VH-VL binders against q3z8e7. Designs and how they scored, part 2

Target 1, 156 residues: q3z8e7
Amino acid sequence: MVEKIPMTASGYKKLEDELSTLKVKRIDVIEEMRLAAMDKDMRENAPYHAAKEQRGQIEGRIKEIEHELKYADVSEYTDTNTSKVNMGSTVKLRDPKNGECCTYTLVSPKEIEPLKGKISASSPIGKAVFNRNKGEQIEIEVPSGTLQYIIEDISF

## First folded at step 9 (VH-VL)

Design Q3
Fold by OpenDDE, look of step 15:
Structure Q3 (fold): chain C 156 residues (1-156), chain A 122 residues (1-122), chain B 113 residues (1-113)
Amino acid sequence: as target 1 above (156 residues)
Amino acid sequence: EVQLVQSGAEVKKPGESLKISCKGSGYSFTHYWIGWVRQMPGKGLEWMGIIYPRDSDTRYSPSFQGQVTISADKSISTAYLQWSSLKASDTAMYYCARHKLYFTESSYFDYWGQGTLVTVSS
Amino acid sequence: DIVMTQSPDSLAVSLGERATINCKSSQSVLYSSRDKNYLAWYQQKPGQPPKLLIYWASTRESGVPDRFSGSGSGTDFTLTISSLQAEDVAVYYCQQYYSTPYTFGQGTKVEIK
């Protein structure tokens, strides 16, 4: 049995969009192949071979995306409300001591972008906030000690 | 319970603008595509387009591209279908409907609005 | 665009008898990678919005009676009502959601003979 692939709603949609785009590109590349094939000597037809290679790449990626979509795991996050932090949630954390705020979005491992605040649910911050309610105080263990934050806002 | 409630019947003249609405409730409005389907009097169903309310990503049928505008206000869980200039040929029942599959563009309609009858006559 | 063609346009069947509606797509709506046919069937009664009956070509929507079944793959699909009931009088539509635009068939009117 193939393991399900966790991803965010946005990630899922992006894959669908990419798939759609690739399907169009595939058609175009096939047409390019057709046109290139009109040359009398296929052995020396660089455009044809290039198009053929591109087709292979596109088809390979399409297959990958279809696989990911097929085994996508978003079910546990269905019926999600903004009352609890879940996959895909954007969380605003406020330090009760100094009032400083940080914003993070929980994403799948493939979607992690720390510089953009996109973090894994399995990260220290992710673990601390996951399935927590707005208004709750959470603790994050760091080498220097324990940080305390309040979940100020949850959104998608 | 999932519900789609559409705005009331409209009687308009050619050249007038119109915006009809579809309000969703009982589910996460932002995470399901919502579509519009036209049914002219005594005719079949015509797929017009769909919108993803979360980011307003929209897909149109080529037949309706440029003819109508599909939009959504996720803050009030409402989708819209609008015309800038109605034609007599726009006379039809218009249904909004929700995609069944969560997040998924390529899906079928599981819940439908009650329909909005639009009559355009001089 | 994928063109959906239903047959027949109208069908009269006696109560308790089998009703068969066919739907043909101009191209395959089967995703081989997912092994799913992106085909749905709807029922529309007079004065009502359409109701989903079947999706993925053969999966019955919750609450839909067992007498309704969908079959087929690729380009040829069939909706079957094993034993037509009075309440089944309606227009039935197939729809592909394989690629945009997600086109409908022209509809098949089912009546009691």
Scores: ipSAE 0.024, ipTM 0.639, lowest interface PAE 3.9, mean pLDDT 89
Fold by OpenDDE, look of step 11:
Order: structure tokens, then sequence, then C-alpha cells
Structure Q3 (fold): chain C 156 residues (1-156), chain A 122 residues (1-122), chain B 113 residues (1-113)
């Protein structure tokens, strides 16, 4: 299988939206270039050069997004099996010792938001829960010792 | 509504060149891979290859590599399958089909053209 | 290349009876990271292009009757028609899209007994 870029459905959608926005912006910038180019002295036409540079940046980003989308590995589909934790999964972990629960969502590196419980699949927690089933007990090694959690729920 | 409309049936002789077309409509043509599938008379489906119209990135089946050329003109939302020199063995129905998943290469076909029958006989 | 092998080549089933078609891949088409099987089923009626029935091995395409179901994982897959209808007479194909070339099975012809 081709190497894929893991991301969530929401992340994928965000990229789609960004792409759409950038395409529109590109049109606008091109128009700005056109307008600026009406100046007879192009050599000293700062607005034109600025617009041109912006176009380049937009086009570069468009290419990046298209690449990411082209090779995206989106596991969060409406028909996605929630039996196992994978990219895009939201997992509820329960500490069997104290009963405390925490919720995490596995996301791509670009989507990490620790304060919202969005963590990388490559994080210690992410690695521990990845491809695990509901009801399984996982162990996470931390400097202070080993933490144990039960996967109480998996959702997308 | 998503539609793939293919060019009409072709009757050719061995050695002749041929280019058949598949026009997509009702969707963003550039952002879905489009593929070609061969079906010889009374036989099964054969995956020939796919093309990403946005940049014309193309993947061929080894069996068809060098035997055909897959191309696309995104300006008119059209994919092409062409032969430089037809053989009698090229007689078949040819289908174009769209990948279901947006942007992604690894996908299945959700929409199919009506097929183009190519007959090559002396 | 991943070789897809269907069995049987042909199947005759009475109306209302279950039809079972098997598809085996020479390599696993399960992507473990997603827990998804890159396997699709198509139906082709005479004189028509193929029609997508099942994708991800078990997800039914919109508009496909409930009597059609897909199952299996890894290398072994099954398409089941729980109650064969007259309109189900067709050739059915499995296809892997795990890796290029995205190969089809040889097809299974389903007929009414």
Amino acid sequence: as target 1 above (156 residues)
Amino acid sequence: EVQLVQSGAEVKKPGESLKISCKGSGYSFTHYWIGWVRQMPGKGLEWMGIIYPRDSDTRYSPSFQGQVTISADKSISTAYLQWSSLKASDTAMYYCARHKLYFTESSYFDYWGQGTLVTVSS
Amino acid sequence: DIVMTQSPDSLAVSLGERATINCKSSQSVLYSSRDKNYLAWYQQKPGQPPKLLIYWASTRESGVPDRFSGSGSGTDFTLTISSLQAEDVAVYYCQQYYSTPYTFGQGTKVEIK
C-alpha cells in the first residue's frame, strides 16, 4: 500500500475548505495583479510584486494541500468501524484504580490540540491505545511509573 | 448528477491508431482519479490503469504498460485511452470509471461510463 | 500483483435462496491502521457497466438492496445474497484496491436454478 498521510475526517474537511478558499483567493490576487499591472512603471510597482509573491505563496500552499489530500489516510468515515482505536478515534480511558476518566482523540501531528484532548497517534497515549479494542487494558510508561487504563469507549 | 459519458463504438483494423474518450460531469473532474477497465468479449473485468486529471499522474497495470496511453484533458473534463497500433486482441469493451474517494489514489469505482466497444478486425 | 480468485465461477440458485460468492486475495488487503479491508464488490448485468455493490468489504453502496451483504477480512471475503431475486442474475466481481494494480476477480456468474 502507498504511504499515506494519516488525518481525521475533520482535518481532511478543513484542508478541503482551505483549498477552496485559497482557490478563490488566488483569483482575487490575480485580479489584484492585473489591476496593479495597469501601472505603466512595473519596475517600481510594489503592489504588483506583492500580489505576485502572494500568488506564489497561495499556489505553493494549494499544491501542499492537494498533496496531503491525495495521499490522505482518513479513517474517520461515517461507515468506519469503531471497534478499534485508530486515527480519528475518540477514546475514553478509565483508571481502574481511582475510576477517573479522560478522553482523547487521535489526530495527525498538524491537528494536535492538547487542551482539547487531541493527541498524536505517535504520542505515548496514542501508541498505547492504537489498534486496541474497547474493554482492553493498556499501560503507559511514564517517568513516575506505569499508568494503567481501560479503554471504556471508542467513537468517531 | 455524476456522469461519465464515453465516446461511441469503434470499428478498426489492425495497425490503426485509436483514441477513445470519457467525459465526466457533475463533479470536480480534476480531483478524482479516473480509470479504464477492459472487458474482452465474454470475459471478466481487467484493471488497465488510472489517471489523476489534476496533474495527469498515471498508474498502469503491468499488463497494459506500454500497450496503451491514458491521458486527460482537465479543461474539458475528459479522460482518454489510446492505442498507437491496434491489435485484433484489443477487441473489447472499455469502461471508464471514477474513483469514489476524493483525491485519494487507493479507491474503488463508484460511477462508470456506459462503455466503448472497440472492434478490431482485418 | 495481488491476485483475486473468486469461487465458484458460476452459481445457480433458486429464487429466494441464498447465494454465496467467495473471493480470495493472494495478499491481505486489510489496512490495519484503519481496520479497513480494501475490497469492493461489483454487479454487472448483461449489456451494462458494472455497478458498485459493496466497498470496504462490508459497506453497502447507497441504493443497494439489503439482501446484498459483504463480509470477510484479510484475504477471504464473501458476497452474500440472502434471497436471490430474478433481477440479481448477473456476474459479480470482487476487486482489491489495496495496491496497484487494483485487480479484479475473474467473476462469478449467478443464475437462477
Scores: ipSAE 0.227, ipTM 0.700, lowest interface PAE 1.7, mean pLDDT 90
Fold by ESMFold2, look of step 9:
Structure Q3 (fold): chain C 156 residues (1-156), chain A 122 residues (1-122), chain B 113 residues (1-113)
Amino acid sequence: as target 1 above (156 residues)
Amino acid sequence: EVQLVQSGAEVKKPGESLKISCKGSGYSFTHYWIGWVRQMPGKGLEWMGIIYPRDSDTRYSPSFQGQVTISADKSISTAYLQWSSLKASDTAMYYCARHKLYFTESSYFDYWGQGTLVTVSS
Amino acid sequence: DIVMTQSPDSLAVSLGERATINCKSSQSVLYSSRDKNYLAWYQQKPGQPPKLLIYWASTRESGVPDRFSGSGSGTDFTLTISSLQAEDVAVYYCQQYYSTPYTFGQGTKVEIK
């Protein structure tokens, strides 16, 4: 389980994409479980039981992917620079409700540093901004709420 | 603007295969779930299933599981509904529709295709 | 599966009068911590695909006239057309999107009396 796992850069990116998707789905499922647990008779609560089963599958797959990514032996990923958000782009996002800004840089998997705003293109934010233009509004809505941002600036 | 354009009407015989298409444009195709809805002549709407084109995560109604295949080709922004062997009871209007909510599977439909009429004559 | 039951199946209403359509789910579609009901309403005119009217039980989609309103929570929902117009002649469907399959009601046909 500690030995290196050979994979291509495209294979690594596919795993990152799946991981990011699963983490978003996990948020939805956890909220559905929490809400359904407020019902009095959980044995007859289809949303709770469906969400519990799905959460188990999601958590298992997340753990497997995180292990594979941790021990992956890959080449770095790069892409062409354009006027749209791409690999290597730095994006400034503004929350239109309160004007607060945050800055993210799309980097290859081995350069990821979330606390410094260096994220993958396969993360939820990365997916939302990838290949989009300056001025576009990004919206992510989960059962528990919505996340809205405007792409304020793109630098390369 | 967002558009979903479906393939044209089909007239088929029982036992034949069929693959109908739904091409999305004007939005980030791979990041929105696409659903298929059946409407039998003179009847209501039936949810068939959904697909997330980015990773082909597919969810079916139990009524349609094993009866149809939902797929997508993200390189051409197209979703598909496919039968390996049509039945006369498959005669219906078939709509594709996009989830409003970015990423999330638990959503309602904001944009609909124009529909594809499939007629299967016994 | 969550069964969605609409009433009535058909409704005839005079122009300018109120039309009321009910939708009941076989189990709750309320996401309590966000106070969101996973319920949508659609309008389908003859020969056309469905059109989204209302989502989250009571939120009107952009471009939908103010005469359309949604209400209710949990298992009981209502679509109200406060002053029926000629263009509102259609079949109306509720849909839950709480858990798959995301089932529709059987439809309510609204006609001019």
Scores: ipSAE 0.000, ipTM 0.487, lowest interface PAE 17.6, mean pLDDT 82
Fold by OpenDDE, look of step 12:
Structure Q3 (fold): chain C 156 residues (1-156), chain A 122 residues (1-122), chain B 113 residues (1-113)
Amino acid sequence: as target 1 above (156 residues)
Amino acid sequence: EVQLVQSGAEVKKPGESLKISCKGSGYSFTHYWIGWVRQMPGKGLEWMGIIYPRDSDTRYSPSFQGQVTISADKSISTAYLQWSSLKASDTAMYYCARHKLYFTESSYFDYWGQGTLVTVSS
Amino acid sequence: DIVMTQSPDSLAVSLGERATINCKSSQSVLYSSRDKNYLAWYQQKPGQPPKLLIYWASTRESGVPDRFSGSGSGTDFTLTISSLQAEDVAVYYCQQYYSTPYTFGQGTKVEIK
């Protein structure tokens, strides 16, 4: 069995959009190839070869996207107040000791952007908050010890 | 509504560098090629080149190859035309224009910017 | 490069009369597989950017009056204004987009006689 690919709803949508555009572009590139091929000397036809290469790249990317979409695992909740933390969730964590807050979004490995708070579900924070409810206290294991946080808010 | 808005008129001296801009709105900027056309005073239209903003694929006219640089910043839906060293002969109106056909390199221009007048004189 | 040559360079026509502009390409701009001529016509009025009139040699752009028509195939093309109006005073350009560089004709100035 092929393992499902976790991703955000937004990530899924982006892939869909990209796929749609690429399919159209592919058609046009093929036409460009045909036009270029009308040149009598195919061996020295740089435009043809360029178009051919572009076609290959587009087709390769299309296959990749189709694979990702086919096996995508996207979780979405309509009610953020009663929702559990899942892929695509943005979580606000509050330190009960000092009141400091941090915000993180769980994303797929390909979507990780640490500087923007986009983290993997397999990260220490991701593991701690995954499938948790708003208001729950979580523990995060770090080399220096165990950190305590409260899930203050969950959103998508 | 589809719009192309170009940067304002420029008055420069020979040898100076220049970068003019064309901002697209009202459509998906990354889905259409955008081109530049030169029109010298009292003269006809000259095709300079085109760029696909999504990946910055660029095509130049042989006459303008190496003379100008066409670029784009898709994050702000803006295309650019720039000179490293202007000549008096670069004095002209410069238009940006959008290809009508989706993704297609071989296309005609349906929407045009208002033009940027560049004057190069000593 | 494909060279586009228009004729005449200038044309004076009386109001209500037919104006005819010719455009010749140095090589065919007909894509036989699609049965389409990669030829466009533009109108440029003083102080304005060009406006698309015709594409695929004979297809009129949306909003363009019926009095404008394009014809021809291969290397010879014609823009016709069936009944010249005062607002039609402009320079007209043909352009091929068959192969880069997508060259323009030198333009034809249309005036009222």
Scores: ipSAE 0.030, ipTM 0.599, lowest interface PAE 4.8, mean pLDDT 89

Design Q3
Fold by ESMFold2, look of step 12:
Structure Q3 (fold): chain C 156 residues (1-156), chain A 122 residues (1-122), chain B 113 residues (1-113)
Amino acid sequence: as target 1 above (156 residues)
Amino acid sequence: EVQLVQSGAEVKKPGESLKISCKGSGYSFTHYWIGWVRQMPGKGLEWMGIIYPRDSDTRYSPSFQGQVTISADKSISTAYLQWSSLKASDTAMYYCARHKLYFTESSYFDYWGQGTLVTVSS
Amino acid sequence: DIVMTQSPDSLAVSLGERATINCKSSQSVLYSSRDKNYLAWYQQKPGQPPKLLIYWASTRESGVPDRFSGSGSGTDFTLTISSLQAEDVAVYYCQQYYSTPYTFGQGTKVEIK
């Protein structure tokens, strides 16, 4: 099955830039292989074998990035003024019992930083808030039970 | 066709290093968690840990933390389990297995490798 | 760690009879906002790797015979083989995948009486 890969516009741009750089490096490595192959003794051709190995790594990474870009679902392709939580949204959650607030930002898997509140859409919190409106009450399962929060604010 | 093909059986002495492999094919290798499971002779299954090959995010069972290294080379669709210094108590069957769900770590194993028997004896 | 405890450790059942295996978790594996029990069952026949039978506590994997069924919720789960066949001789394991480490039960050996 073809599944979308959620990411931020910043994450998408980083992948595009890496892809461009790798395609240039690929050209360089292929030329290094061609030049090294002009040596008639391929057994003793360390530059050729080093370049061949580097090419394999570059080709693999290019394929990964091309797949990720092809199936990317970038939050900036959606209306940023909607009331719904989406990729790239920053969500403020309020505990209705004590008014305490927590803030989280939905980011791509490569941008996850839990201690800074950057979480994936597939995390328990991310799943609970995704595609929800401001003011909705949500439930988050933890080992000790169910926690309830209200989506206080959504920003991008 | 989803396949997980493991490296062959190993016979080692205590103190030696070892790296066994698990090659995935027929699916998007880098986007599924791969786990390792130990089965001691005549015993049950023990969850050792998992790795997400795309970024090498690795999670260990506390019982195996510091005892083994789980790694992956996504360029050749291969996960690894390795020891820096084997003990006789490491004698077991080791399975790799794929978590079924794309991206999520919280999953069950849908495809299993054939197993790699590791025998450690002085 | 969530401890998974199976009972019995071993079970001998006549061909065509019902086999029942219990699995108890030390804490709930129910994610109530999704109404999902993070519990799987595996079969391991002699000399073979484990095979997935049941996931989400009660959903049968494709290709698994209808005689296998899973039930339960929260902390108490059951695997039932409604009419035991000779090919069902194996060790059966439950596993929780609610939180790491994703622990297995100790296994239940099913034999023909």
Scores: ipSAE 0.000, ipTM 0.457, lowest interface PAE 23.8, mean pLDDT 82
Fold by ESMFold2, look of step 11:
Structure Q3 (fold): chain C 156 residues (1-156), chain A 122 residues (1-122), chain B 113 residues (1-113)
Amino acid sequence: as target 1 above (156 residues)
Amino acid sequence: EVQLVQSGAEVKKPGESLKISCKGSGYSFTHYWIGWVRQMPGKGLEWMGIIYPRDSDTRYSPSFQGQVTISADKSISTAYLQWSSLKASDTAMYYCARHKLYFTESSYFDYWGQGTLVTVSS
Amino acid sequence: DIVMTQSPDSLAVSLGERATINCKSSQSVLYSSRDKNYLAWYQQKPGQPPKLLIYWASTRESGVPDRFSGSGSGTDFTLTISSLQAEDVAVYYCQQYYSTPYTFGQGTKVEIK
């Protein structure tokens, strides 16, 4: 099975724009190579080698983007979080009983750092806050029972 | 409003070629996969394949690979389904349909064409 | 290929009663890291093209009456019409869009008893 690559619609568009830019840059670099190869001083061709290296980097990035776009799994949510918790949101939870607060940021699996509050959307806290508004009360199920929190603030 | 308008019904003989069309309007045609679905008389739906009009990336069901050609002309927002030599067993209703999800290959169909009835008889 | 099997093949239900259609896939269509089931339901009325009802197994398409609901996960899915109306007479299809070819079930015909 080919691994799907989750992204937002805006993320997809950003990759398309980068791809278009790289294809233009590729044309320029190929011309730089052609011009450098016509240099009659055969003792040194550093400009040719520099352009060749640049082309290699551009071709590699193009391949990466084409792969990402081809296997993209585009989410129906946007990057915006004006009123709702989404991926990349930082959420502040307040315990209504004592006013204590905890802050968490929803990140991709590769970016998880629990000690710094970076958690996945599939974690108990992540599941409870996803797609919720500021001011909503949420419940988090833990082995010892159910915890109650209020979403006090959302930022991105 | 999103619309998929297919070419009209066809009556053909075995061995003839045919190319039917599906014109999309009211949306960004090149950024959505569009697919073809066969429905034989009195039968269910069969996924034939999809195409991404921006770059013509085309995916076929194994059952239809080599049997039909799916193509698109993005300059006129039109997808095509084509046979080089029709068989009587190609008699069916053919639908084009659009993926709902922007850009993604792995999606379901939200808008369908009205269908093109192809009849192949000797 | 993922084979989609619907049951029953046909169903007769009294007006206002509940209709239940089952769909089973030969492989899981759950993409577990996103917690999404790649499963859709379509309605096809006589003489018409199919119409999308449900996607992601349980999400109702805009404009679809709330009497239609989807449930299930992994390999076993259900479409429920909570109170059958005359206009619901149709053939219903499930489809997986997890892995190509994106196969359909064989269809379930729903009739008024």
Scores: ipSAE 0.000, ipTM 0.489, lowest interface PAE 16.6, mean pLDDT 83

## First folded at step 12 (VH-VL)

Design S5
Fold by OpenDDE, look of step 12:
Structure S5 (fold): chain C 156 residues (1-156), chain A 122 residues (1-122), chain B 113 residues (1-113)
Amino acid sequence: as target 1 above (156 residues)
Amino acid sequence: EVQLVQSGAEVKKPGESLKISCKGSGYSFTHYWIGWVRQMPGKGLEWMGIIYPRDSDTRYSPSFQGQVTISADKSISTAYLQWSSLKASDTAMYYCARHKLYFTESSYFDYWGQGTLVTVSS
Amino acid sequence: DIVMTQSPDSLAVSLGERATINCKSSQSVLYSSRDKNYLAWYQQKPGQPPKLLIYWASTRESGVPDRFSGSGSGTDFTLTISSLQAEDVAVYYCQQYYDIPYTFGQGTKVEIK
């Protein structure tokens, strides 16, 4: 029997998110390899070798994550309070002025993808929403001033 | 020869916007990540973020997320760092550097630009 | 974030003598699957951009003199200049690239005694 790996629910979620990110990256790297292989003008084929190496690294990490997820034990940490924004939480913010909504997910630094709404708890938005409740109004400091949002929804 | 050439020094006032550039040459620009590093006067190096020019996949340091925008134009082998509204505290030298691969042994910076000095003062 | 802490902040060493710079990470930067430490060392001379010296904690970059060596694993790392030369006067930085953000140490200034 393989020993179970204790972790938090948030940690588990982080791994899932990382896994998803890496799987997408893997596809991109494979495409890079293809493109590099087609380019006859590539000096020493450095781009191809680089991409190949990157694929190997990504695949290695994917295997690690899959192993951790497979043997994860989150039983001691199942009481994730969904009432407050935490790591792994997806938060929907609504601008009370114009009604615009934005969705963000708090992720580990390694999993940050701003264009995908994956942000760090240490980011301006992350800091503003962390440990906040649904329905609360938060302020986000931006270069242009202070923005106000309402936490409309929290999910995992 | 691999080279990263950055745009010239900038003197700005608080509240102004700024976009500095880093042009790569001597290698396949689309196949390597480009990173930005800040160095405040007399201070150490600060990792800001990286971008993959091919698809503009971008990673930010939490400290710089939302504070700056990193972008790239692969058609002209150029990466950018920009501010919507500068602060005096943004005064620093900014380096671009080639970051070969994400999550690999090449996740270090092997080639660096000459740096762009940004001075923000009233 | 992984915090990188160098020691000392400054070091004065006589020409030809050994210079030792330490770097500690707040968490391990060892990637177990590959048994590799995601740690790099840079040299920065006044008015110049940083220059890569060491990667994977102990692999010397091409063109870097043999007197530079890196060692350590996990959370403790060391850059050694076996025989300090005049051209080695610079600030040295460690950097982890194990986890984003790829943080740097605060730097160690190496001078000639």
Scores: ipSAE 0.000, ipTM 0.535, lowest interface PAE 11.5, mean pLDDT 87
Fold by ESMFold2, look of step 14:
Structure S5 (fold): chain C 156 residues (1-156), chain A 122 residues (1-122), chain B 113 residues (1-113)
Amino acid sequence: as target 1 above (156 residues)
Amino acid sequence: EVQLVQSGAEVKKPGESLKISCKGSGYSFTHYWIGWVRQMPGKGLEWMGIIYPRDSDTRYSPSFQGQVTISADKSISTAYLQWSSLKASDTAMYYCARHKLYFTESSYFDYWGQGTLVTVSS
Amino acid sequence: DIVMTQSPDSLAVSLGERATINCKSSQSVLYSSRDKNYLAWYQQKPGQPPKLLIYWASTRESGVPDRFSGSGSGTDFTLTISSLQAEDVAVYYCQQYYDIPYTFGQGTKVEIK
């Protein structure tokens, strides 16, 4: 298991920009090493040794950033209205003809438990309620006819 | 061969702007960090900041962050130190200097300009 | 900020005698995995810009006379002028370049006694 690294979209962008800058500096330091190596006097070649050390630091930071970007879990503030039925919502449906109520929770396919009212968003009921507001009337077509319900309540 | 030639002395009043220059020659200007060092009258050396002319990556001492602007024009091999509004306390000798270590930001200075005396008084 | 403290602030030394200048950093400037002390020494003669003498604490810059030597590690450093010459009258500064800001010591003035 590889743990995800939470970050914002702006944080991801900052890492990308740093990575780009470091790759340019890497090119520069490699060229410095090449130019300095043309002077065979090792006692006078402090620029070569310092550039080699800097290259190591740059390579290490690049590797770290590439790892962070690879495993990033980008999140951002969302202004989405949560009063609508969504995954994880529990909905109370009322039959307008007799006032009977039933309650369903929208879950992922792995979490389906029909006897406990945990249904998928792809089920007939799930499709009918998804992205709907409290008070809306829904119709569900089944082989036995058309079922009508009113979304009585939505909870999360 | 390596030379750093700074602009001439300046006499200014508080509130005026100023941009002094440091022109490098005899080496690959864009491949070395250039730093600025302040020396107030009768005082020691103060590290102000450095710039990498190739991409203008600039690092400031916290004491000078927001007080000055360090910049470079690589097309004419020149670094700059700039004030938007001078204070009397900016009166000092200002040196530019080159890092000896090629490309590295963590270095000492091997070549120094001759200095630019800035005098700020009314 | 790493604070660099020199001692003494000034000293007078007879021609041909030894001058010793101390520099202490508030934090280690030894990059121990590379065994490098990020410490330099400069000489500033009257009316002149500073001139590099020593880097990596003990490595003499090309063209610097061998009477100049640097020693020390970690937080405690020494510049030694083994036989003072008339031309050595100057202010001497240590500098760390381990971490930004790359601070200087306050300077040590050396004069002939």
Scores: ipSAE 0.000, ipTM 0.492, lowest interface PAE 15.5, mean pLDDT 83

